VHH binders against Manganese-dependent ADP-ribose/CDP-alcohol diphosphatase. Designs and how they scored, part 31

Target 1, 321 residues: Manganese-dependent ADP-ribose/CDP-alcohol diphosphatase, of Oryza sativa subsp. japonica (Rice) (q8h5f8)
Amino acid sequence: MMAVTNGVIHASSREPLFSFGVIADVQYADIPDGRSFLGVPRYYRHSISVLQRAVSTWNKQHNIKFSINFGDIIDGYCPKDKSLWAVQKVLDEFEKFDGPTYHMFGNHCLYNLPRGKLVSLLKMPTDSDRAYYDFSPCPEYRFVVLDAYDFSALGWPRDHPVTAEAMKFLEEKNPNSDKNSPDGLVGVDRRFVMFNGGVGKEQLSWLNDVLQDASARRQNVILCSHLPMDPGSASFAALMWNYDEVMAIVRQYKCVKACFAGHDHKGGHSVDSHGVHHRTLEAALECPPGTSAFGHIEVYPDKLLLVGSDKMADTEMCFEP
Below, E stands for the ipSAE of ESMFold2; O stands for the ipSAE of OpenDDE; V2 stands for 0.75 times the mean of E and O plus 0.25 times the DockQ between their complexes.

## First folded at step 14 (VHH; framework vhh_7nfr_2)

Design k5 (from m14 with A33G F110M; at its last look DockQ between E and O 0.67; V2 from the best seeds 0.00; counts 0 for: pae E 5.2 > 2)
Fold by OpenDDE, look of step 14:
Structure k5 (fold): chain B 321 residues (1-321), chain A 123 residues (1-123)
Amino acid sequence: as target 1 above (321 residues)
Amino acid sequence: QVQLQESGGGLVQPGGSLRLSCAASGFTFSSYGMSWVRQAPGEGREWVSSISGSGGSTYYADSVKGRFTIARDNVKNTLYLLMDSLKSDDTAVYYCAKAGTYYDSSGWYMDYWGQGTQVTVSS
């Protein structure tokens, strides 16, 4: 029984600067309900209803400025001939939100469609085929969305250099014949599986530049990734390959206040040694009929307040002075 | 074509033991995790146990933990479930299932199932 520590949300009497919606791992597919290898129920068709409730709720609140989808819009077991239809169906639901939605893809998205197609379909605000970007909803805050599969064996053509390099990396790090199996791997090394990925060199450089600029402008930064980047916030097998490299950059700057992620489904929260909050979001996919996992985050100068629905835990994230 | 065939089911008294087998074919058996799932009359499917491709990791539902043992023989392409201290509540059709190729933090999707074998625990 993992004690979901219901963090007591202290209602600040202060009005937030803004609020934004969050949802992760919808993993919609028009297939019967299923179960994971570990027996966890999966509600493939119902997950879109969770999204519908999210959008409806956000619209009714009238103070949600934008929303962020933390990846895995459709499930890998979506029939391939229905992938485009399924993606569009889910995107149509997002479009009903009275504001912009910022998207990233997860491994399940990449099982269905090529990277370039997903970048286009998800309308990522990039000037290229890259899947990482930043935006500022107000002068005080900057959001950074990472491509956690920039360095991966997923979503790239089979003959692509990145694929070859990623496979070589997996061969070195994971001795199993099935590179999706973490068997025999210990601790954080369990992250070295094919369904994960990492941030490439160019993106790392870009991240550094963005954080440097944000610091110069005295902005608070919220980092967004499909893959978690702290061992305390998720299972080891769900971690980004090079979370340590990303965090090494992050730690150089005081401007990063929190990192949000999906992928791990059960959710989690930690504060690292530098005071950065890590919140892994609960999956919409694992919500039985009538229940939901989505939320909104109230943004203040000195804290973030996540207000969750049924299966998403409330979380207060106070910044270190 | 992937084929899974369960065997070893039958009638047993409470406290008795059974050994189920699942013969697998049509895929590289050792490359995939395998699971047992059961369905009692009028009930939904219940996950029982899982084992990794190599057999190095095993997982059990709380309802069977300490009583059931999952094992595999990768040379024989066979999955096993040793069931001890059987109870009336263990009465169900037991299915063998193959892990799929798509993974997330909750594990592999189960993409193929056998026809099942009946286990009845009754005095």
Scores: ipSAE 0.091, ipTM 0.613, lowest interface PAE 2.0, mean pLDDT 92
Fold by ESMFold2, look of step 14:
Structure k5 (fold): chain B 321 residues (1-321), chain A 123 residues (1-123)
Amino acid sequence: as target 1 above (321 residues)
Amino acid sequence: QVQLQESGGGLVQPGGSLRLSCAASGFTFSSYGMSWVRQAPGEGREWVSSISGSGGSTYYADSVKGRFTIARDNVKNTLYLLMDSLKSDDTAVYYCAKAGTYYDSSGWYMDYWGQGTQVTVSS
């Protein structure tokens, strides 16, 4: 019920349509803490404590209807003989959340286990080794989870045709002998590294069909991907290989309001030239003991409000409904 | 087997200079970034400097900028740290470290470390 006082409109409802939890880049491993090449601390063992706090917090709030895991639940430095155990340990923590969790995987997951095993363990709602899908938590909203490693050198067996095509692509785009190195590449071309990936042709066609349907139903769409899709919301080396192709499809429709991602541990936020919000979520891995990086998103007809913990910044994302 | 062997440490007076070397073997040296990290007694490890595999990009901690120079010789598989204008605060064991595979956008991970070489700056 709407109420007006002194010319100020006061909506009688102050509740979101729903809320959902978010966490990114847990990158758990049972190994001593480390540092990145530029000296950034990494807290491999403590990152699962961040997840535990996230789940406990979401359960206490009782209004968190589902959560989304933005990938990289296990670090690539996890010993190979512990990969399955470490994945299961993290999944056991997610299962303590009293609602569904929607998963995606990133490069660090793929360093540990084959794609098909991960799709099965994460219980992704897909009928193949492809890790893309969509769902509607209410009539007004559609969520789309992209498989950012669909076209990649990491997401398929060494002898797979996709791997061969991805390596040919990297040979053209990246002159370095180590294809994981962006050294010498400038601007957004720095994204052409082996630890990234892209969306394949079949997935692009599927995305177009999903957005066409969502637009016909007048739904607001939220895209979710491990890899960021806007240079304003992430470092250039973190970007999806073909973010331009994905965003070209997105921009044919008005229904997409926000894109969420992980992968770039510092996080970021931008609004692109077509009014789409891009929010890269801060990583759990880089939280010192006693601190957190997780949050929940309150969903309204005309905005999203990210309420973050410690390192995850609060973010208001307003849009035209 | 990856091996990193530091040398060139020693005792030097404040204001003096030293040149550290790190001989690398067991991997394609030019394909990986390299770092220097130091540890004073009773302190944690402190990142000092990093250099890309090609040598084209160099990075320095604020505490050493303008005084230290990182360099590499990809023919001889050797990493260097040229230290000038040394201060007592530079006293530490200096470690050579190899970057690993690029796993994410936040930079290179360091996956192998040398045994270190002692640098002591005292009057």
Scores: ipSAE 0.101, ipTM 0.561, lowest interface PAE 5.2, mean pLDDT 88
ESMFold2 (binder alone), look of step 14: mean pLDDT 82; pTM 0.824

Design k6 (from m14 with S35G T101E W108Y; at its last look DockQ between E and O 0.93; V2 from the best seeds 0.00; counts 0 for: pae E 3.3 > 2)
Fold by ESMFold2, look of step 14:
Structure k6 (fold): chain B 321 residues (1-321), chain A 123 residues (1-123)
Amino acid sequence: as target 1 above (321 residues)
Amino acid sequence: QVQLQESGGGLVQPGGSLRLSCAASGFTFSSYAMGWVRQAPGEGREWVSSISGSGGSTYYADSVKGRFTIARDNVKNTLYLLMDSLKSDDTAVYYCAKAGEYYDSSGYYFDYWGQGTQVTVSS
């Protein structure tokens, strides 16, 4: 019985500062549906219909100021001679949204196209091939989009120094011959797998500068990353390699209120030891035909309210401004 | 070329047992997760079981859990499915499946399978 709690001016009685759309792990490919190693169904072709419903819904709401795509726009099993076509097909759907879309890429994007091509196609607001940036949709809020594959074995040429350093790192951390396997690794060490990555030193320094500036301006900060950064919000094998370094910087400031991610398709939500909300978004790829996984987030001075569709759970994230 | 050759199928009575084998060649067997999928006449392929490259982790569909056991021998490059307490619903062609090279947090997509071996549970 939630109808009567002093009767009036409850829940949506005030206007949000703005709202934004969210979707993760579309992983489109023109291939037959399949199953993961864990038996989880994958609906490669239907995932673009989930995106189409998301865009249509956001446009009809008229209050969605922008959207954020949490990465993995196409699947790694997309035939390589179709990679560009598949990306463009998905981007054409995003472009039907009546507002800007802020993109990031994940491991499945990097299986298909080089980093520089992706930054260009996704129109990331950067001065270079760097895939991390920040923006302020209003004076009270700053959004930070991290590149979770800055330090990784994926998306760099075979002979690139980053590839060599990442493979050396994995050799030290993961004894398996299949570096994508977390078998035998315990706890959060299970994250040391080739399909993950981390934030490099230059990006960490940049993040600290952004958070210092945001704190000085008394802004609330939302971090966005393809990879989750709290073990309470995701499987251990889905975590960013150096989430601890990122979160150590975050913990020096009060400004970060929430971290959003994709990658772990079942989703999750946690509040870490310092009160930061971590929300991992449910994947579009795993929606049976006729179902959806997308949402929008209503932003308030003291909370975020995720209003999800079907598989994406509603989530209220309260914090001190 | 990747080669997967299934064997050990046949006709068995309900409650009976079979052991399927899959001989693998043309790739580094221990580097890839493997699995079994099955297909009954007129149906799509159904996931049955998976095993990690090292053999340390195994997974089963609810319909076979407790009755089937997946195993691998990385020295002989052979995958096994030990099938106990068979019932008529287990009648299908069983395919040995190899995981592809791409992975996410929910696992691999299988990208190669053999010609299959017929299992028929008499009813």
Scores: ipSAE 0.315, ipTM 0.676, lowest interface PAE 3.3, mean pLDDT 90
Fold by OpenDDE, look of step 14:
Structure k6 (fold): chain B 321 residues (1-321), chain A 123 residues (1-123)
Amino acid sequence: as target 1 above (321 residues)
Amino acid sequence: QVQLQESGGGLVQPGGSLRLSCAASGFTFSSYAMGWVRQAPGEGREWVSSISGSGGSTYYADSVKGRFTIARDNVKNTLYLLMDSLKSDDTAVYYCAKAGEYYDSSGYYFDYWGQGTQVTVSS
């Protein structure tokens, strides 16, 4: 039972440097409501209403500088002939926000469309077809958005070298015939399933360079990924394949203050041994009609305050001195 | 083409037992999680139980937990539901369901269903 620690939000007497909106796992599809094989309700059509409420709320607050979508804008069970339409429909809602939205894709996005097409549609601020990038909304902060499916069996052509390598990796790590099944896997090894992925070597090198530069500039860094990167913040089956490699890089630098993720739907929060906060966001998809899961984060020099809606828990994330 | 055919339904008294079977074809049975869903008259579909592809993991709705047992034979391409201590509220059409290709932390979505088998629990 992952204890969702409802962090007590202490009212800061200080004005935030800035605030930004957050939402994850909208997973829109024009299909009837359903349930997963675990019995979890899924509200495919209603999820876009959650997004609409998010955008409306953010716009009314007038202090939300930008927003971040943590992946899975459409569901894998979106009819394939409607994938482009569905993606565009969701993106049109994001466009109603009075600021930029920074996107990443999740596994459900990659079930629907090739990664190159998604990079374009989501207007990722990259100079190539890569899906990882960084940006700084102010001199004091840098945001790093990872591609958690850089190394994966998803979104790449079937004959692509990455696909072959990822499949080989899965064969080694997961003995099941169904590579999406974590059966028989124990602990954090349950992460070795096909619907997850990892950060490739080039991206790891890039991350190191970015963090080095951020440190030199005395910036605080917020890391963003579709996949969680700490076992305390999500179910083991939802973890990034090589979260340990990513965190090994992160731990070399004091500049990383928090990591945000989606994918796990239930939400979670942990602080690792180095004082880095990990917050996995609740999914918009699992909100019944009339309820929402989105939030905004107030950014201070010494802490982050997540203010959630109905199903998203408030979280205070104080930095270690 | 994916085919699912349910059998084993019938009329039973309260406290009685039934065994449902589902014959599957048109796909690699062992590669997919399977489940049972039921629908009572005038009500929506209710999830009953699920089982992983290997059969190593089973899941149950609270309403049937301790009374129903899901199982599979991957050699025979057959899904089973053992129903014990049946109640009037268990009366429904029971459907065999196949999980789709896509998975997340909440599990698979069911993408194929059989025609169903009627279970009636009445004194």
Scores: ipSAE 0.450, ipTM 0.773, lowest interface PAE 1.0, mean pLDDT 93
ESMFold2 (binder alone), look of step 14: mean pLDDT 83; pTM 0.837

## First folded at step 16 (VHH; framework vhh_7nfr_2)

Design g1 (from k4 with A33G; at its last look DockQ between E and O 0.52; V2 from the best seeds 0.00; counts 0 for: pae E 2.6 > 2)
Fold by OpenDDE, look of step 16:
Parts: C-alpha cells; structure tokens; sequence
Structure g1 (fold): chain B 321 residues (1-321), chain A 123 residues (1-123)
C-alpha cells in the first residue's frame, strides 16, 4: 500500500531561492477518453488542457523560473501519422510558458517517434544526440535529467546494438512471451518489462562525474527521470531497470536531495535510507475535465516544497542535515 | 480484422449466476490482455475485469470483486466472465475488450470492443 503521505506543507517564512513548474504524463492524443487495462480513466484530449492550466498558472505566479516536463507528452495511441503534429501541439503549449521548459521523454513518446527526433523536437540542452543533461539555475543547485531509456528496447533502431542488448536483457529477466507483462515476476523484479528502461554505462559514468563536480561545488542536486528510482515511491512495475545502480552512485554523494519522476501515474513519495526524497508525480492524463495535476516546487537551501494542483499532492521534502 | 463476439447474456434473478463468453479472432489471442466492460442504461462505461495474455494475472473492479471471475482459454480463443451472486446493479450490456500494445504502469488501452451482450438482473 503506497501510503501517499499528504505532507503538510509548512509555510516557510523565508523566500525561496527559486521555484520551478512540474508536470508529467500529459499523454495527449486526439482520441476518445478511455480506461486503462486496470480500469483507470484516461482523458487523452483533456490532458492538454491540464498543461494549458499549468502554464497559465505558472505565468501568473511570476516567480516560476523554469519548468520541467517529466515525459510522455503524447500517448502511444496517438495516430502515427499525427505524431509530429501532436507533439508540436503539446510543445506549442509549453512554449507559452514565460520561461524555459526542460524536457525528457517517456515510453509513450518513444512509441511515436525515434529518440533522435524527440531529442531535437524537445530541444534538449545537450551537445550531442544524447538525451541526458544537467543545468544549474543558480549556483547552489544543479538539476540532472536522466535518460531512463538510454538502455531500452524502445526508441532505438531495431538493428541498433542497444536494442539487441536490451531485448536480450529482457529475455533473461522476463520469461513472458509478452515482454510488457510482469506476470509471474515478484516484487521489484516486476520492473523488467519492455515499457521501462535503464541508464546505460556511459550515462552512469557521466552521472558520477556530474555528482562529483556538484559535490565539489557544494551544490544541491535534483535528479529528474521519467522512470522512478525507488521502490517506495512507485509501483514495482514502473521502476527503472537499474534503479539500484543509479542509486548506488547517488548514495556515494550527499549532494543529491531529491529524485523526481513520472511514468507511474498515481504518484508517490518516499524517503530512502540515505535521506533522499523520491517523488513520483501524478499524471495529467488521468485528470477528468475540470481537474488538474501539475505543480510548482519552491526551492530552499534546506528543503523543497511541492505545491500541487487538484490531483497533485502537496509534498514537503526536508533535507537531512 | 479484429473480431470480438460476446454471448451468454440473459435474464437472471438476483443471486443468480451467468457465464459470458467472448469469441475472439483476427489477432493472436494469447498475446493480448483482455477485459470486460459494462454499460448500464444511462451510465458510462464501467470497467469490470481484466486478464493478462497468459491468464496469470486477473484484475477486478471493486464492485464485482469476489463475485465475478474472469478466465480465458487461449486454445479456443475465448474469454469468459463467470458472474455469481448477481445483483440488480449488475444489469448492463457487457462488452468484451482487447488490450492494446502501448503500455505504462496502468497497463494499456482497450482498443477493440465487441457488440456486447445484455445482462439483466431482475426479480
């Protein structure tokens, strides 16, 4: 039972260093509303309205420095001939925000378009075709955006070595004929499904270097990933394949304060044994008309305050001393 | 072409039982999750139950949990819904549904539906 601890946000008398907007799993598609396999309602057309409200709200607040999209701007069921159109439609809405938006993609994005195309469309601030990057909105903080599908069977060409390796990995870890099915898998092993992915070796090395540098600079680090990286913060089937490897690196450094993710639409929050906060964001897709799931995070030297809209829970994340 | 054909509906008294069947064709049946959705008069579609492609996992709406059993025969390409302890509130058209291939943590979208079979629970 994932106890969604509705953290009581304690109003800090101090002004935040900055604030930033957050939204996840818009999964827009010009298709009728429906229900997931598990019976969860999906509002494919309405989800863009959630984004519109987010942008409008962020703009009105005038203190939101940037926003982060945690992936899956369009749904896999978007007609393929309309994928580019749909992506652009959603991106146009993000562009109405009075600041930069930092993007990552999710599995639904990768169902629609190749990763290279997405990297370009989403204007990721990378010097290459890689989909992971870092940025510092102020000297005290560094944001690290991971590509959770760096090692994945999704988004890469069929004949790409990563695809082959990922499929081999899935064959070893998931005995089901349908690699998207976690049937028979137990506990955290349920994460070994095709719609997930992991961080590759090169990216892991990069992450280590970034965290080392951040530590040297006495920066607080916020990790961002489409896929959750803590079993306490999301369903097991939603976890990154090698969340343990990522966290093994993270645990070597005290500078990482929180990890944010999407993908698991119901949201969640946990604090791991090292005091790192894990917050999985609620999905915009699952908001019925008139409701929203987005938020902004107030950043302080000693805590993060997530202020959510309707279906996004407020969360206070105090750092360990 | 994907085809789903429901059968087994009918009139039953409260407390009675029915067995619905759905004959599937036009796709590799065992490769897809399946489900049942129902629609009562004047109401929206309600999810009832889902079953994984292998049949290893089953899911139920709270409203039917403990009373309904979803099952499948992958050799016969047939989906079943065993309905016990039927209530008046179970009166609806029941649709067989095929799961899609685009997954997330909440599964996938149902992308095909049958014509439905009427279930009426009345004294």
Amino acid sequence: as target 1 above (321 residues)
Amino acid sequence: QVQLQESGGGLVQPGGSLRLSCAASGFTFSSYGMGWVRQAPGEGREWVSSISGSGGSTYYADSVKGRFTIARDNVKNTLYLLMDSLKSDDTAVYYCAKAGTYYDSSGTYFDYWGQGTQVTVSS
Scores: ipSAE 0.687, ipTM 0.868, lowest interface PAE 0.7, mean pLDDT 94
Fold by ESMFold2, look of step 16:
Structure g1 (fold): chain B 321 residues (1-321), chain A 123 residues (1-123)
Amino acid sequence: as target 1 above (321 residues)
Amino acid sequence: QVQLQESGGGLVQPGGSLRLSCAASGFTFSSYGMGWVRQAPGEGREWVSSISGSGGSTYYADSVKGRFTIARDNVKNTLYLLMDSLKSDDTAVYYCAKAGTYYDSSGTYFDYWGQGTQVTVSS
């Protein structure tokens, strides 16, 4: 509510332009709870309960205009004969949300299903088989969803030209025989692992065109990607292969205010050298029964406010409009 | 088909020792990390220890560090857990586990488990 008393505006009187829901790394599978190699618990079945709570919460708030799913909706250990069933089970829960949900996929989705099938099932708003797109929920804001596996060894058939080029890239960057291992790699070079990916040249050109148009329209831009794009917001091994090329394009414009990602289950937040906020969202998969990791983002002309649940930390992201 | 068979459990007094073994077949043993998890009655599975494919790196839960030793023999395709200074809290079924092939930024995950071997610590 807005109120002015004696010329002083109350701290809670400003309302957001809109809000949107966020959730990442549900990684559902109908398998017993598991452990990572270093003992971190994984709650494959409970993760869908986290999503159910997210949808219920967003529906109660009335001002949640849409939601964004940051990928990895099912886990790579989902049995192959259950992949379609598990995806549909998760999508049925998203469908209970009273607004549109914008999806992306991550490496765990690609372990289960081909790219074209995922684009169709997730109803990505594209006229093609491309898994990247943009939309404007209001005149002042543009959202851009990147395909972080456009250039990758995971999402393509073994004999596909992209797979061949990605494997050549990994041979040049990663000396390990196991290309999923970052051992011996230093700093951000640890990202050169097979479970990551990058943005191809056609997508980079498209991104430049979108940012040029958004800048001409004086829009604020929010980038969304499964893979993080700043080393301050994520573990080095979680970074997109060519985050530097994406951010070089971003740097040519003033319109990008924030980048959101998943993939690194612990989450993180940083502000890069150009004032862009990077927020990596905490994973639903790692929530013990009764706990949650989801939130909503209140959008203002000069800031974003992430209001998180349990494991997802509240985050204020201020910028100049 | 991956096969993991644990053995060496039993009844032991507090302060005693046991050596668990896990015979592995159906995969290239030395190519995969291995681990031990345990489960007491009415409890969830608790991670105990992990070892890299070569055996060069070992990891332990805080509750067992200094008392348990994980080892592997890549010629015999066998994983071991040497348990010393056993206490009542160590009573559980112990499962051998194989690391899988799917990764994310937190590494790989266990994808196969054995049938387990019972360890009971009583006085």
Scores: ipSAE 0.261, ipTM 0.718, lowest interface PAE 2.6, mean pLDDT 90
ESMFold2 (binder alone), look of step 16: mean pLDDT 81; pTM 0.823

Design g2 (from k4 with T101E; at its last look DockQ between E and O 0.53; V2 from the best seeds 0.57)
Fold by ESMFold2, look of step 16:
Structure g2 (fold): chain B 321 residues (1-321), chain A 123 residues (1-123)
Amino acid sequence: as target 1 above (321 residues)
Amino acid sequence: QVQLQESGGGLVQPGGSLRLSCAASGFTFSSYAMGWVRQAPGEGREWVSSISGSGGSTYYADSVKGRFTIARDNVKNTLYLLMDSLKSDDTAVYYCAKAGEYYDSSGTYFDYWGQGTQVTVSS
């Protein structure tokens, strides 16, 4: 099997343990293309074509055992009377993939539908309206999907205790009247904006239990989150509010090898001070017609190889097994 | 509910200047980013410039950088575009636009605009 790394094709003499597909920030909506107020082009209708190409490509590669959608399947500007229809339209495309797809929340999904409805529609393996879970595709690997909006001003009813506490948190951290603006905030404090969120205390405790178990089983762990958790892999304003608390737990174990995220549409890659790889995936929404942003990851005992399409860069992530 | 009223357009010779104004009402002005978009005949709307709610961050299309200045007065609820060194390619209807509520890392979409004001640059 030939593998592609950073656009270079290599003849591989070793087979991966498994491979999985990745796509992020489809943000479909049946509205005209446009630009954000930062001048960034958005291709709302074409993004579902990017997903269609991803699914077709994964199905042709018979060794893609599952896929992970890194959140934001529809855009917040999807007409609200069409939110359910738009979600189902995107899900119909994911269901054409001939393996399971694992989903997570992004902020744009939460602008559209209640948490409980989304958990049900996306068939997330959870028994609550929270969207965090884990699974093992083989004995050697554990995947952990975080709910990055567990503590957030988004995704809960306006009178909910979490909403109230998140707004108090933002008042303390962000002096702007526009809580979506990071003006005046420096460094990683720029993350304290309303469109982000964090991991709550119950989820942090759960994460520790999962990593403790994975460490005892000598599994390699891959963390997945909509929000990035390392300043080197994303713009500061895209970071999870309490990435430091998550990473403090990670640092207690050596089992976590990589963290994948979406949300920061330009993508990025870093290796943190403890050797953990952080890869933020490029968005499908920002693909001009005829281009793509999706890929698959080949999993080895000592590395991960992301083989990307067009705007999604190939990435080799080596680690000690 | 939301109202945006542009003014200050007109006929100007190349190299001239104009100051556009946009009076805003029906929302908390300082809580939203604002911008200017323009539309020439037979073309789609082109983003020109944006400014954060506080006024602390400004953004410009490459075609207008160094020639246009965006500003806002949060006391008077007014958005401005100072246009210098005007060129015939700047001829368009200019719209004041309000940012919406559904943000991501690349900002948000404009969800309201005014009626527009005509700017014509000709010899």
Scores: ipSAE 0.605, ipTM 0.822, lowest interface PAE 1.5, mean pLDDT 91
Fold by OpenDDE, look of step 16:
Structure g2 (fold): chain B 321 residues (1-321), chain A 123 residues (1-123)
Amino acid sequence: as target 1 above (321 residues)
Amino acid sequence: QVQLQESGGGLVQPGGSLRLSCAASGFTFSSYAMGWVRQAPGEGREWVSSISGSGGSTYYADSVKGRFTIARDNVKNTLYLLMDSLKSDDTAVYYCAKAGEYYDSSGTYFDYWGQGTQVTVSS
């Protein structure tokens, strides 16, 4: 039972260094409402309204410096001939935000469009076609956005070496004919499904370098990924394939304070043994009409404060001394 | 074209049992998870149960757990719902549902439904 601890938000008398907006799993599609495998309602058309409310709210607050989209702006069930249209429709809404939005893609995005196209459409701040990057909104903080599908069977050409390697990996880890099925897999091994992915070797090396530099600069680091990277923060089937490798790097440094993710729509929060906070964000998709799941995070020198709307739980994340 | 046809509904007394069937066609049945949902009068559709494509995994709503059993015959392209210890609250139209192609952390979503079969539990 993932205890979604509704963190008591303590009013800080201090002004935050900055604040930023967060939203995850909009998964817009011009299709009728549906239900997940476990019967959870999904509101594909309405989800864009959640985003609209998010942007409106963020704009009204006037203190939101930027926003982060944690992936899956459109749903896999988006008609393929409408994929570009749907993506643009959602992006147009993000563009109404009075600041930059930093994007990442999820599996549903990759169901719709190739990763290279998504990198371009989402205007990721990279000098290449890679989908991972870092940025610093202030000298004290660095954000690291991971490509959780760097090593995956999604978004790459069918004949791409990564695809082949990922499929081989899945064959080894998941004996099911349907590689999207976690049937028979136990515990964290349930993560070895096709709709997930991992961080490749090059990106891992990059991450290490970034964290080393951040440490040298005495920056706090916030790690962002579509896929969760801690078993306590999400369903096992939602975890990144090699979350353990990522966290092995993270644990070498004290600069990482929190990891945020989407993908697991119910949300979650954990603190790992090293004091790193893991917060999986609630999905905008699963908000019925009139309700929302988005938030903003107030950033302090010693804590993060997530202020959520409606279905997004408030969370205070105090840093370990 | 995807077709789902439910059968087996009817009137039963509390404590009784029914077996629902769903004949599926128009798709590779074994490749898709399936489920049952129900709708009581004046209520929204409620998820009842799901089963993986292979049948290896089954899931149930808390309201039916321990009483209902979902099963499938992939050779016959048929989904089943065995309903035991029926209660008045189980009265609803029961729909067979096909899962979609795309997956996320919660699995796939249902994208096709049958016409439904009426289940009435009354003394």
Scores: ipSAE 0.559, ipTM 0.817, lowest interface PAE 0.9, mean pLDDT 94
ESMFold2 (binder alone), look of step 16: mean pLDDT 83; pTM 0.834

